# Ledger of designs, part 11: VH-VL binders against Peptidoglycan editing factor PgeF (pgeF)

Target 1, 264 residues: Peptidoglycan editing factor PgeF (pgeF), of Synechocystis sp. (p74606)
Amino acid sequence: MTMGDDLWGWQNINGSPYLTCALLAPWPHAFFTRAFYPQLPEQLITYLDPQGKAFRVKQVHGDVTLTATEIGQTPLAPDSTHPPADGIISDAPHQGVWVASADCTPVLIGDLIGKRVAAIHAGWRGTKARIVPKTIDKFLALGSELKDLRVALGPAIAGEVYQVDPWVALEVGQSVQAVQKLATEEQQWDHLSTMVNPPVLPDAEPEKYRLDVRRINQLQLLELGFAQEQIAVAPHCTFQMEELFFSYRRTHTKEVQWSGIVSY

## First folded at step 20 (VH-VL)

Design o5 (from z3 with heavy chain A33D, light chain Y92H)
Fold by ESMFold2 at other seeds, look of step 23:
Structure o5 (fold): chain C 264 residues (1-264), chain A 124 residues (1-124), chain B 107 residues (1-107)
Amino acid sequence: as target 1 above (264 residues)
Amino acid sequence: QVQLVESGGGVVQPGRSLRLSCAASGFTFSYYDMHWVRQAPGKGLEWVAIIWYDGDNEYYADSVKGRFTISRDNSKNTLYLQMNGLRAEDTAVYYCARQYEDWSTDEYLPFDYWGQGTLVTVSS
Amino acid sequence: EIVLTQSPDFQSVTPKEKVTITCRASQSIGTSLHWYQQKPDQSPKLLIKWASQSISGVPSRFSGSGSGTDFTLTINSLEAEDAAAYYCHQTHRLPHTFGPGTKVDIK
């Protein structure tokens, strides 16, 4: 294991780059870039596991995570061939679980002992609703142990450029229980803006803040009892790295990249 | 076809309450964030409130915060606006509006369908 | 609160001619501006999102441009059915705000 950014490696298929995380080395996985557009998970999984079956959901910016089995048991979203959810946990070998993103955080999780894997789509609405902690709770309910989990927070819009309204910054920040428990909003703002590596940054526009959604998700995980060594946070910004990633904030277009992980 | 039909408007005295309803049909109501927007006679449009598709989160314009409550019943495909402590400045046509659906983003989005409106008159 | 203004308030235009409507924001809003049409006795209809992006089912004669504080809706060849009020709408921040409207009539 190396420190910080050394966990993240660029890979290449026929000139098309994608990103991997050393923390997830036991599992075939990828944070694909825009270079793979318009390929879908059903095609992309062949780069990771030729025997694998791809699972995906209709993302709705909510807090629901389904197992691969539950996907077949859940009513489909309107005008979709997939049920509504924002996370997927594998429940058998050779299952690839996938999420799409264009600024929201793709989260990949592996269980070193229990072998199940997950993919989570964590935008600010889902982060406020604590989708990542709820997915961890689901791992534990399925028999996983927290010490065996490895979590990678992939490329997303960086806090340094993610301008949001004050109520968004505050309400997402309050999803960290240590913040929520403070007696006043003034104390909550102070904590969010002055802690080490603060998730809330000032903006030049007086009625705006900048929000680091990956940092909030990291704080939620640390609060659950994860060691720092179990969590990797990609330094890559989908907004600033136009050559590599689509960004909804940059273009307001629907193109996405896919991230996935395959169980064994 | 998408339809939004508001009801419950009328003439009321200042300080009283009204409840507006918006009946939705022709689409899966429970998958859309919904808004109320009002327009005073001879004035521009004013955004009033949003409620998320699942009904768990609401946000209000400052002019109505603490007095108005947006809500929804997804089993009845109905959006509501409870208006308390009504003032003369609340006199307007009230529209319900459906937010454009885009699963790829958390951004604020424009409104693709509007009802025909219901008139609320607050007369001293 | 972000104030939007529109120009002109009213416009009477001969058929097939170009119509230009301007919206100005009190501060920069990037491209977070959208356009609506409301024909007499009808509900508003979304025409353009994100300053310049088309909406499925909207005729190609409608186009939008601009960023920052200055935005334009263009109807490149006015048809009789386009007689309506036109509104701009910002989503840069809450509260959402709208322009006061521009009424376009057929001459």
Scores: ipSAE 0.776, ipTM 0.884, lowest interface PAE 1.3, mean pLDDT 93
Fold by ESMFold2, fold request of step 24:
Structure o5 (fold): chain C 264 residues (1-264), chain A 124 residues (1-124), chain B 107 residues (1-107)
Amino acid sequence: as target 1 above (264 residues)
Amino acid sequence: QVQLVESGGGVVQPGRSLRLSCAASGFTFSYYDMHWVRQAPGKGLEWVAIIWYDGDNEYYADSVKGRFTISRDNSKNTLYLQMNGLRAEDTAVYYCARQYEDWSTDEYLPFDYWGQGTLVTVSS
Amino acid sequence: EIVLTQSPDFQSVTPKEKVTITCRASQSIGTSLHWYQQKPDQSPKLLIKWASQSISGVPSRFSGSGSGTDFTLTINSLEAEDAAAYYCHQTHRLPHTFGPGTKVDIK
């Protein structure tokens, strides 16, 4: 369990479960499960806003977030009908913004006052590159205020099972500025392993660690000045909950689930 | 079709340098992580280095750290390997290799296309 | 680093016979093992990914199996064009490592 378990609710459409977060109650939103495969955002948005328009990107595990307008201005990725990016911010009403995942963290954001919403795909490469803080900076540049933002970190591979190489755990951990500022790698490892709810856990296999990517993203948000009540972290693990989610680590296949949020 | 062509190999004395190039065509080079892999005469394959699609991150085998530098120029569709302080043990055919594309993951992935290789011989 | 070994080093096989090549990892690597074919004077070509997953354009006579430390590449009915060296490759951790190869010739 993580902080905020009471914020997460299971919903159902025609026997197919999906997840919502109370922090995002003002906006139609969903973290869909594998039960909705192979439906795409263009169909899935009809469950949230039948007149809404769906916006997608070709995810490349990078740090770029585009506005809905910028999507139309950005060259398409190879073999895709979408431009390369890993996050989307709405810039008009009735826009649904969507990301796919199969272990990487889907992040949904709403602005209570400015009304814009975002969806972010945050794997370990994007988390190392600080895609979430960069997206928050983009909200602020568009006129949002930090106190008005609400953030939900959705189902992803859990830290207790996400085995990675030591250099991955360290480099992703260094994306937290408080860690990066420490003088030695030994101090950085100690901090990452011993803080309350540590993002880095030991593994039984020599020269491996376990990494909680959701916890790292949470730490990045807290150091930007978010209050704890502005952030919800889902306790759900895509690897362990095979009945509900696809997981690339589990099957090494391309199936994904979608998460989305619609602007007003 | 996908083509990778290495160049810059040759015979050099120990302690000298060489720069290898790999010209890419038939695919969008800037969307792929790229690798160097070498094969010593009569031996198996040894991974040398990776560079991410955007050129901002590189990782090396211990045997070459501090001596070799992988780089890329996405505007020229070219991968490079700068090899300094060459040793007899560096004698090999050097291949550039393209990482398999799977947009649904950032796991380590196998290599789906390889060049024909360029021979580097380090001899006194 | 993870050491891969292969068995046998060499085999000479009559056409249409079944060929089995074994790869053993020095520690458990789950299914993070891939297979390549290198024909004489050619570059390696990817045959199988993730122990058992097929690659588009690779003949169906090639299959892979295994998990943990023990992996097998199988050629169900050997063709003349299959004379080559075969390598396994692990992606469980950096550095990437390869097996020493198995040479398969036609009798």
Scores: ipSAE 0.853, ipTM 0.918, lowest interface PAE 0.9, mean pLDDT 94
Fold by ESMFold2, last read:
Structure o5 (fold): chain C 264 residues (1-264), chain A 124 residues (1-124), chain B 107 residues (1-107)
Amino acid sequence: as target 1 above (264 residues)
Amino acid sequence: QVQLVESGGGVVQPGRSLRLSCAASGFTFSYYDMHWVRQAPGKGLEWVAIIWYDGDNEYYADSVKGRFTISRDNSKNTLYLQMNGLRAEDTAVYYCARQYEDWSTDEYLPFDYWGQGTLVTVSS
Amino acid sequence: EIVLTQSPDFQSVTPKEKVTITCRASQSIGTSLHWYQQKPDQSPKLLIKWASQSISGVPSRFSGSGSGTDFTLTINSLEAEDAAAYYCHQTHRLPHTFGPGTKVDIK
């Protein structure tokens, strides 16, 4: 229970707090807070690696992860200086890979042996599309081994407050293969609502549910064969912790915080 | 700059089919969720359907489920609405609409650009 | 589905005067309410998003307010070009729904 809380540490730069995860201690990394706005990854990387190069994408809530090399080979998104994607994997030392979020789950990954790192933006649409498993597949194709990977699921909107339509909860839940295999929708609902630490919770509003997107991503990783101790899930809620995080659900404005990890 | 142009409307008898097209220009069509919205003569707006930017997910109003199919061809920058089993109550101007883009969220969003509309009349 | 109602159905207003249009939702929708203008024989245009947020290129005389179930669109000094129908639109849940409209004419 409390063991998960031991993995997360608050750090401070000039009075501005940011979050780190012990599973990723080998790599300079951060889940930055709103206190760093409006700084961009090009500035933020200097706190992590003064000789690092920042890599960004234009996030589209999809399922594509690019290597740092592929970013240079991919056409730019419209009115953007970055190609469209929702994840980045490093392919050389001193590369910082970055994602922005304001309720969606930022996922940072490190490979203890292969040395590559990744950052993923996983909202409910990307989670439904299994962006995290697809990125793990890309690590494996690049020569990584599952046992060497460490995954941190950062601050996001908590399941206890993330109200969604029933079809959203069900379709995201079906991205977990154990759920998809059940013969009926009724069985799928029951499984999602009654398992230990359920990813789907009731809501007081009729025809609404609450969805724990971090829990769904955790379930996807577990069914790929990750051990529990390879995965850290932040307990922090971007919606509830207004002093620390921007939340689109709270304000409907475009401000974001950045999360990043640097290869060595 | 952003332009959406519907076509394929006309007069049809109940029970028949019609296919609407919406040609998009002035923006990168494949990065936007798209909608159909209709307006019966002298009446208000009624949402019909959404299709995601990649074409893999689609959702419909109850009034058209099972009869209408939204689709897109991103290589042709074109949105479609296949309307089967047409009824008198389907008589309307049909608009294609572009969902407002906000890369920071996957919330449901309003529609920032609409086409000129194409009239579908269903009568015997 | 969420039903939206609007008041008034119609109003005729002298230029430069203030116009107020109300939208009511059948349940709380937070600030997930947007406003559109539809001029005669034209398609709708987005005026206000998320109850009160401005849209680039929309004249500053248009403003929105409200949360929960009650929302207001205000035109603080009516211009002749503002003669149109005005619709509210909720995005709290699917299906998207619109109010029945308010017609504003120049007196």
Scores: ipSAE 0.800, ipTM 0.905, lowest interface PAE 1.3, mean pLDDT 94

Design o5 (from z3 with heavy chain A33D, light chain Y92H)
Fold by ESMFold2 at other seeds, last read:
Structure o5 (fold): chain C 264 residues (1-264), chain A 124 residues (1-124), chain B 107 residues (1-107)
Amino acid sequence: as target 1 above (264 residues)
Amino acid sequence: QVQLVESGGGVVQPGRSLRLSCAASGFTFSYYDMHWVRQAPGKGLEWVAIIWYDGDNEYYADSVKGRFTISRDNSKNTLYLQMNGLRAEDTAVYYCARQYEDWSTDEYLPFDYWGQGTLVTVSS
Amino acid sequence: EIVLTQSPDFQSVTPKEKVTITCRASQSIGTSLHWYQQKPDQSPKLLIKWASQSISGVPSRFSGSGSGTDFTLTINSLEAEDAAAYYCHQTHRLPHTFGPGTKVDIK
């Protein structure tokens, strides 16, 4: 069983490519590339839903997800026109919810029955803090059922190249309950490095590891009871695919791409 | 105007404790990761500890692990360093430092504002 | 774990002349190297991030270059106010480490 490339399709607007996921086909959505820079969600939404209104947040690498209504009720971040958060859930039709990324994982979610959609920005700090499970809990509290949710984990820095310190790999890995429950750190390391499709890989540099943040988020979802068929993981690497994506690890510059999904 | 003002330094005997404070103003303290960095007299800089913006994660240099505790009170805009079991090698000016803010990454980042420092002398 | 060394330890330079300070890492750190200025009796100030990126409000006479293990801070035309100690700082790995400093003085 492979989760991968056959769920992911390239689309094109006037020579500018963007990515879509078959699991999210019911909703207008996109993982845009660097080719759309410097367009913002307020412009990008017109490609997806001319009636739509774009919702964004000031991302802080935390674990907070806001509804579109809550965005209007939340104090703004410093020097920003947006409140601080790292995820957004829609609460009415024609709402586009958006996140920016340049290596961190953009996560798009649709509810087939409840009609809500979400966008989540999940870097390693947010993943350690379990922003994705917390957002799922918010869907459930709003009346969604787990079986109706479809999740796409978009382009991000790949585990094959994402070098991190050992403590980062371990602490993010401990956000998976099966890992956290093991009695020793040695057992936790062994589990993280030897499971099928391991989220922690060796690095040639002593005292470094490679971390697959998308795989960790996938493991968190599976532990919540998602079936594998409800989760799509993009194989695309923002670091390696420099013609398509900005990557902070590659350039240490602030340019980002946007990913969004629109409710109907 | 960003301001960081350390206090609580002084002269103490080895094995004793001190608590340092860093009062922050001119920015939204609760949105920034904060650090302590020390500088022994006539020497270079040594990183001591970090605490995340919300206070939920702390990391330490090996030289201070188990003896020092970094903490923050976001309602008072104050960073703290509790220093227990002080040793002669802990003698230094202690700076609080604000991590450079970059919303697009969770990489380790340099420090863009530093306080004036407070001197801790451990002398027998 | 990562040791930074700096050269020279001390420079005495006439005004308007070029100053070059080097920092060497004990292993490759990519471009995860930053520079600070510490004037006498003052706290450090960030000058350059990520080896070569400018900081708003820092005079254009300061520039940085390098990658891997060898890095350079350049002051293209020294001003009297630039008399200070200069430190490199790596963020490739925790713990953060700093170079031992280079003192630049007016000749």
Scores: ipSAE 0.808, ipTM 0.906, lowest interface PAE 1.2, mean pLDDT 93
Fold by ESMFold2, look of step 23:
Order: structure tokens, then C-alpha cells, then sequence
Structure o5 (fold): chain C 264 residues (1-264), chain A 124 residues (1-124), chain B 107 residues (1-107)
């Protein structure tokens, strides 16, 4: 048997499993499973930091990330208890930042020096709109340095099963600058399908493709100048691992799991 | 108590232009993707276009592509359809429709609220 | 583009009887099929999503079933207010498409 670099570890609370990432070891964090439903971040944070306060947003599949302070300063719509956004950055100790998912990619980020943490909800629409790069820009504007950031892309629907329309695969692929710069769509398709660990895979159904949203987010981070060692990508598929995760593609129902990280 | 109210329909000659409006109330308009769907007299429903909640992305049926433009003004809670180069086959009741809201997914979703429609007649 | 067909085109039904409407897709669409009711001179109303899932505020006499290419809308005990056209709608891919409709009358 060979000992590998396993970045992903299973943890357990009262028989309920959750996932952690070694790159984020300095911070209390979790990619929770369906076993914790229907618990909310206000309850779940107690497992991570009994002193912590939970922050969350009204996810709209967009490209906006708010600081914890900005969440408190954002006027709420009459029928909403949370401001609209798809990412949260901490701005004080003991703040837990949380996102929900059921196939979209939960992204957790820690700053080893600046101590800020973030949670991002990155579906294909948010990935097309480059929510992860925009969140990195916000870290830098707050004084973080790129070399100090550690990023974990959590359980999501895997590219090998995520059937999408061709225009979705192409437009999300075009969010990678190397693809966007190519002169023709034919060149863009060729690049997306033939690169190492291609984010676009063929599908047996006519006029469908398979899209690896985590791989696209990873490519976006690499283009920003991240080293591979700063990025961890979970191999776990929310669609295929029914015993552990909810998947909207599988059931078309509103059940979700939560992922969160706490600042110190 | 969601309400969608279309306006701007009328009788126009072929080749002319018309702009439809849809006033939204009773919900937070800027959180929803919006659609136009049309229904020719005595016929079924035909999807026309979608615009995303923030107005930054739009997609069209082939039958209207290049002639129609969907847009929105979230500060006015209003959806628009600019229709250029109108043809006889564009004669229909035009509905604005709200996409079902499900924050847990970015799948394509059905339409849970529709306006009462506005009639466009293209006739020489 | 995915073509939907519906059967029957027209159905005249005695009150309290069962109504069955069929929708067939030109290719498999999984469960990405939804149903709408359009009463005379009114806009469509969503009845069923994802082939079989209920919508809040829709009477329980409406139900849906099917997957793949064959789908059914059932009204278990027809009421006078149910006289309408019924449309299926697929979201498997863009463009969205609708069936041609089934008109249900009371008699």
C-alpha cells in the first residue's frame, strides 16, 4: 500500500460524517453532509467554534461577495432575511461564514497571514461570472496577499455526470481567459476538450456535454497566479454519493448541505 | 400577491417596431429570471426569451433572434421586449413570466407566475 | 429542439369523472416536464413541476406521472372550474418548448 497526499479527511459527530481539508487545517471548517440536515449554520457553528457567530446570505447564483460588516449594512428586501450574495468574507475573529449547496461548488478560503476566511457558492452561473476571481480581488483589496491564500473546492456534482447544454459548457469555459482569447468557437471547444484534465467531456446524448465546474474554478485560480499546492479539489460527487449528499439534479428538491469556515 | 402587468401591445404594420413593458410588483423583482412567452390566436404557447435576474445575460428563440431584444430595469421593477422587423407570424398575445425561484439550484426551471398578456397584431 | 405532443387534442368530460392527458417527448427528457392550466381568457398557471411534484395552492386532484418520453397529467375528479387548456413544458434544454395543448370541456 502507498501513503499518498490525502488532503481530504472524514470526521464524525455522533455518527454524522463531515469532510475537512488539510489546506484549511489552521481554521475550524467543515463541508457537512446531508446527515446534518435540517440544522442551520447558527446551530452548526457550535460544532466548530462555540464563541462563533454565523453569517450567511440569500444565494442568487451571482458574482457578489460581502464582508460580514457589509452583510449588516445591506438593506434587506421586504421578504428576505438575508442580503443577496453568493460569497462571504470574514472581517473579525470568531466569524463563521457559510454557504449551502446541492451540486454547486462550495469554496472555502483561508488567509494564513491576514486571518480572513471566506465561503463561496459557485454554481455554473456564478462560475461563468467569475465569482471566485472576484472574491480573490476582494481579499487583495482588503490587504491579503495571493501567496498566503489556501482554497478548497468542496463536494459538488462531478464533471463525469453533469450533463449540460452546449452553450452552457462553452460560456462557462469562456470564463477561463486562455479560452476566451481564442479566435473561434471551434478552437475554444478543442481547447476545453483536449487540455490536461479537460473541464468539458462528451455526452452520449446528442447536443449535450458534461461540465466539470470545479475544474473550471481551479483553472480560474491558476490563471490568477495560484500555485497548485494552494488549491485542493474534492473528488466527491454530490449526485453519485446519495448516501452522503443531497443533489438537486438527482431529486429536484430543495434539500441542501452547508459548508463553513471560522476565522480566528 | 405577485403581479405582472404587460403593456405596449397594439396593431402595427409589417416591418415596424414595438416595445412591450411588464411592470412587476409583490415580490423582489431583482431576484428572479424573467421570460417572455407568446401565444398566437387559437394556438399554443411559444417561448420567446429569458433574461437573468441581473440583466447581464439573455437568450432567445431562433424565430426572434436578431429582431427582438429582452431587457430589464431593476430600479423600476420593469421587464421589456423590443420587437423590431415585425412579421405577420409575430401576431400573438405576449406574456411576461417569472421563473420559479429555487435558491438551491441553477437548473432550468418552470414559470410560476404569468401576466395577463398584451396583444400584438401585425397586419398590413 | 425537443418536440412535445399531447393527446387528446380535445376532451369533453362529465363532472366528477377522471381526466387523463398524455404528453410525449421526441427524446428522453428524464423528469424535466411541467404542466400548466390555461382557463379561457386567462394566463397559464403552473400545476405540476418535474413530472410529478405538487405546487402549493394547486388542488390535490391534480397529479402528474412519467419519465423519459411519456408523461401523464391526471385530474381525479373533474370540477367545473377545471375547464381549460392544459400544456406540457420541457426544461431539459433550451429552447424551452411546450406541447400543443389539450382542451378539456365540461359536459
Amino acid sequence: as target 1 above (264 residues)
Amino acid sequence: QVQLVESGGGVVQPGRSLRLSCAASGFTFSYYDMHWVRQAPGKGLEWVAIIWYDGDNEYYADSVKGRFTISRDNSKNTLYLQMNGLRAEDTAVYYCARQYEDWSTDEYLPFDYWGQGTLVTVSS
Amino acid sequence: EIVLTQSPDFQSVTPKEKVTITCRASQSIGTSLHWYQQKPDQSPKLLIKWASQSISGVPSRFSGSGSGTDFTLTINSLEAEDAAAYYCHQTHRLPHTFGPGTKVDIK
Scores: ipSAE 0.862, ipTM 0.918, lowest interface PAE 0.9, mean pLDDT 94
Fold by ESMFold2 at other seeds, look of step 20:
Structure o5 (fold): chain C 264 residues (1-264), chain A 124 residues (1-124), chain B 107 residues (1-107)
Amino acid sequence: as target 1 above (264 residues)
Amino acid sequence: QVQLVESGGGVVQPGRSLRLSCAASGFTFSYYDMHWVRQAPGKGLEWVAIIWYDGDNEYYADSVKGRFTISRDNSKNTLYLQMNGLRAEDTAVYYCARQYEDWSTDEYLPFDYWGQGTLVTVSS
Amino acid sequence: EIVLTQSPDFQSVTPKEKVTITCRASQSIGTSLHWYQQKPDQSPKLLIKWASQSISGVPSRFSGSGSGTDFTLTINSLEAEDAAAYYCHQTHRLPHTFGPGTKVDIK
């Protein structure tokens, strides 16, 4: 058992469970479950902050994070009501920032001193593109200090069941600088498969592997200089815990859960 | 109304080059991964290449790798296929295809809209 | 790569009868199998995704089933407009691959 397993608490609203993280206790936040579907962030924020305004984006599995102000300033495409991005940083009090997921990792971030909060949607494409480090860089550019940040990696598909093609596992793994700097792809592959708590696991199917996207994001954060105590990783698997979470890999349907955090 | 219109097909000799274009309209082109798929006359479908919505990642079928280059210009809503070192077996109707959009996943997805195709004939 | 086969190669069917087309994968692909219709001199049209999920605007007479290596496309009551080639398509692994097609004609 790790300290990360002890940080996660179940909460309840009228029989509907949701998850919170002790590292984010200073901020109203939630990793909601399927029980809240089809409620949207505009409704869900009232459980967290009745004064709050909800901000969301059109997720495209990319590497862009917008501030709440930038969302309001971004021209909308005719066929969309939200600008394209996969992360949001607050820039004023009482802003709720939200992401949807159904296997991809929802990441919530709080700044104890700078007061900014963020929500990030990190699938394997966004993780390969280093959306989490890029969002941390944006916090720093806005005046945050790394030591003041607290990060929670929420419920997602677990590495032990997330089958992928070899090139996906390798390219996502190369987003970790220590891996990328190794002289050969053979060395990179060996490191990803044999390190302690490896992010790449074997699969029984030839020419398939299993990928732990939460572990890759954790490794990216540790390389930036985060202490382990600043990072919480949920042990919850959206694929395996059908009663609590939607999983696209399980059903191939568009149903999602929302995760959000509110600035003060 | 989603439209995909291929152009640039024609008759060329083996070893020559050809550039195909696909003009997109009726949707936000920069939100979609795009594909090329080809069909030899009287034959089935063969996947050729994918390019991601932002143009930063491309993947190819082994039969065309090293000879074909997929690209896009999101400011012009246009997809391209540069075809070098053409061979007789490249003779086909070439379709551009839009990947089904599902913001809730980054799984590989099927193709929901196809252009009408442009014929490339490689003959001596 | 994953090889898809289809059966039959050709089928001539009386209107209003049931049509069944099979697709077999060279290895298990879960439900990562999709179906397309291609009418003569037209581009392909997506009919079914993820083995059995319907597509908006596709008539309800089209249905799909299967998992693993064996999949079927069913046309429950054939209409004259359904004369076409039908292709299965897998997305379990890159490269994308298609079956060789099944031609359905009206008898």
Scores: ipSAE 0.849, ipTM 0.914, lowest interface PAE 1.0, mean pLDDT 94

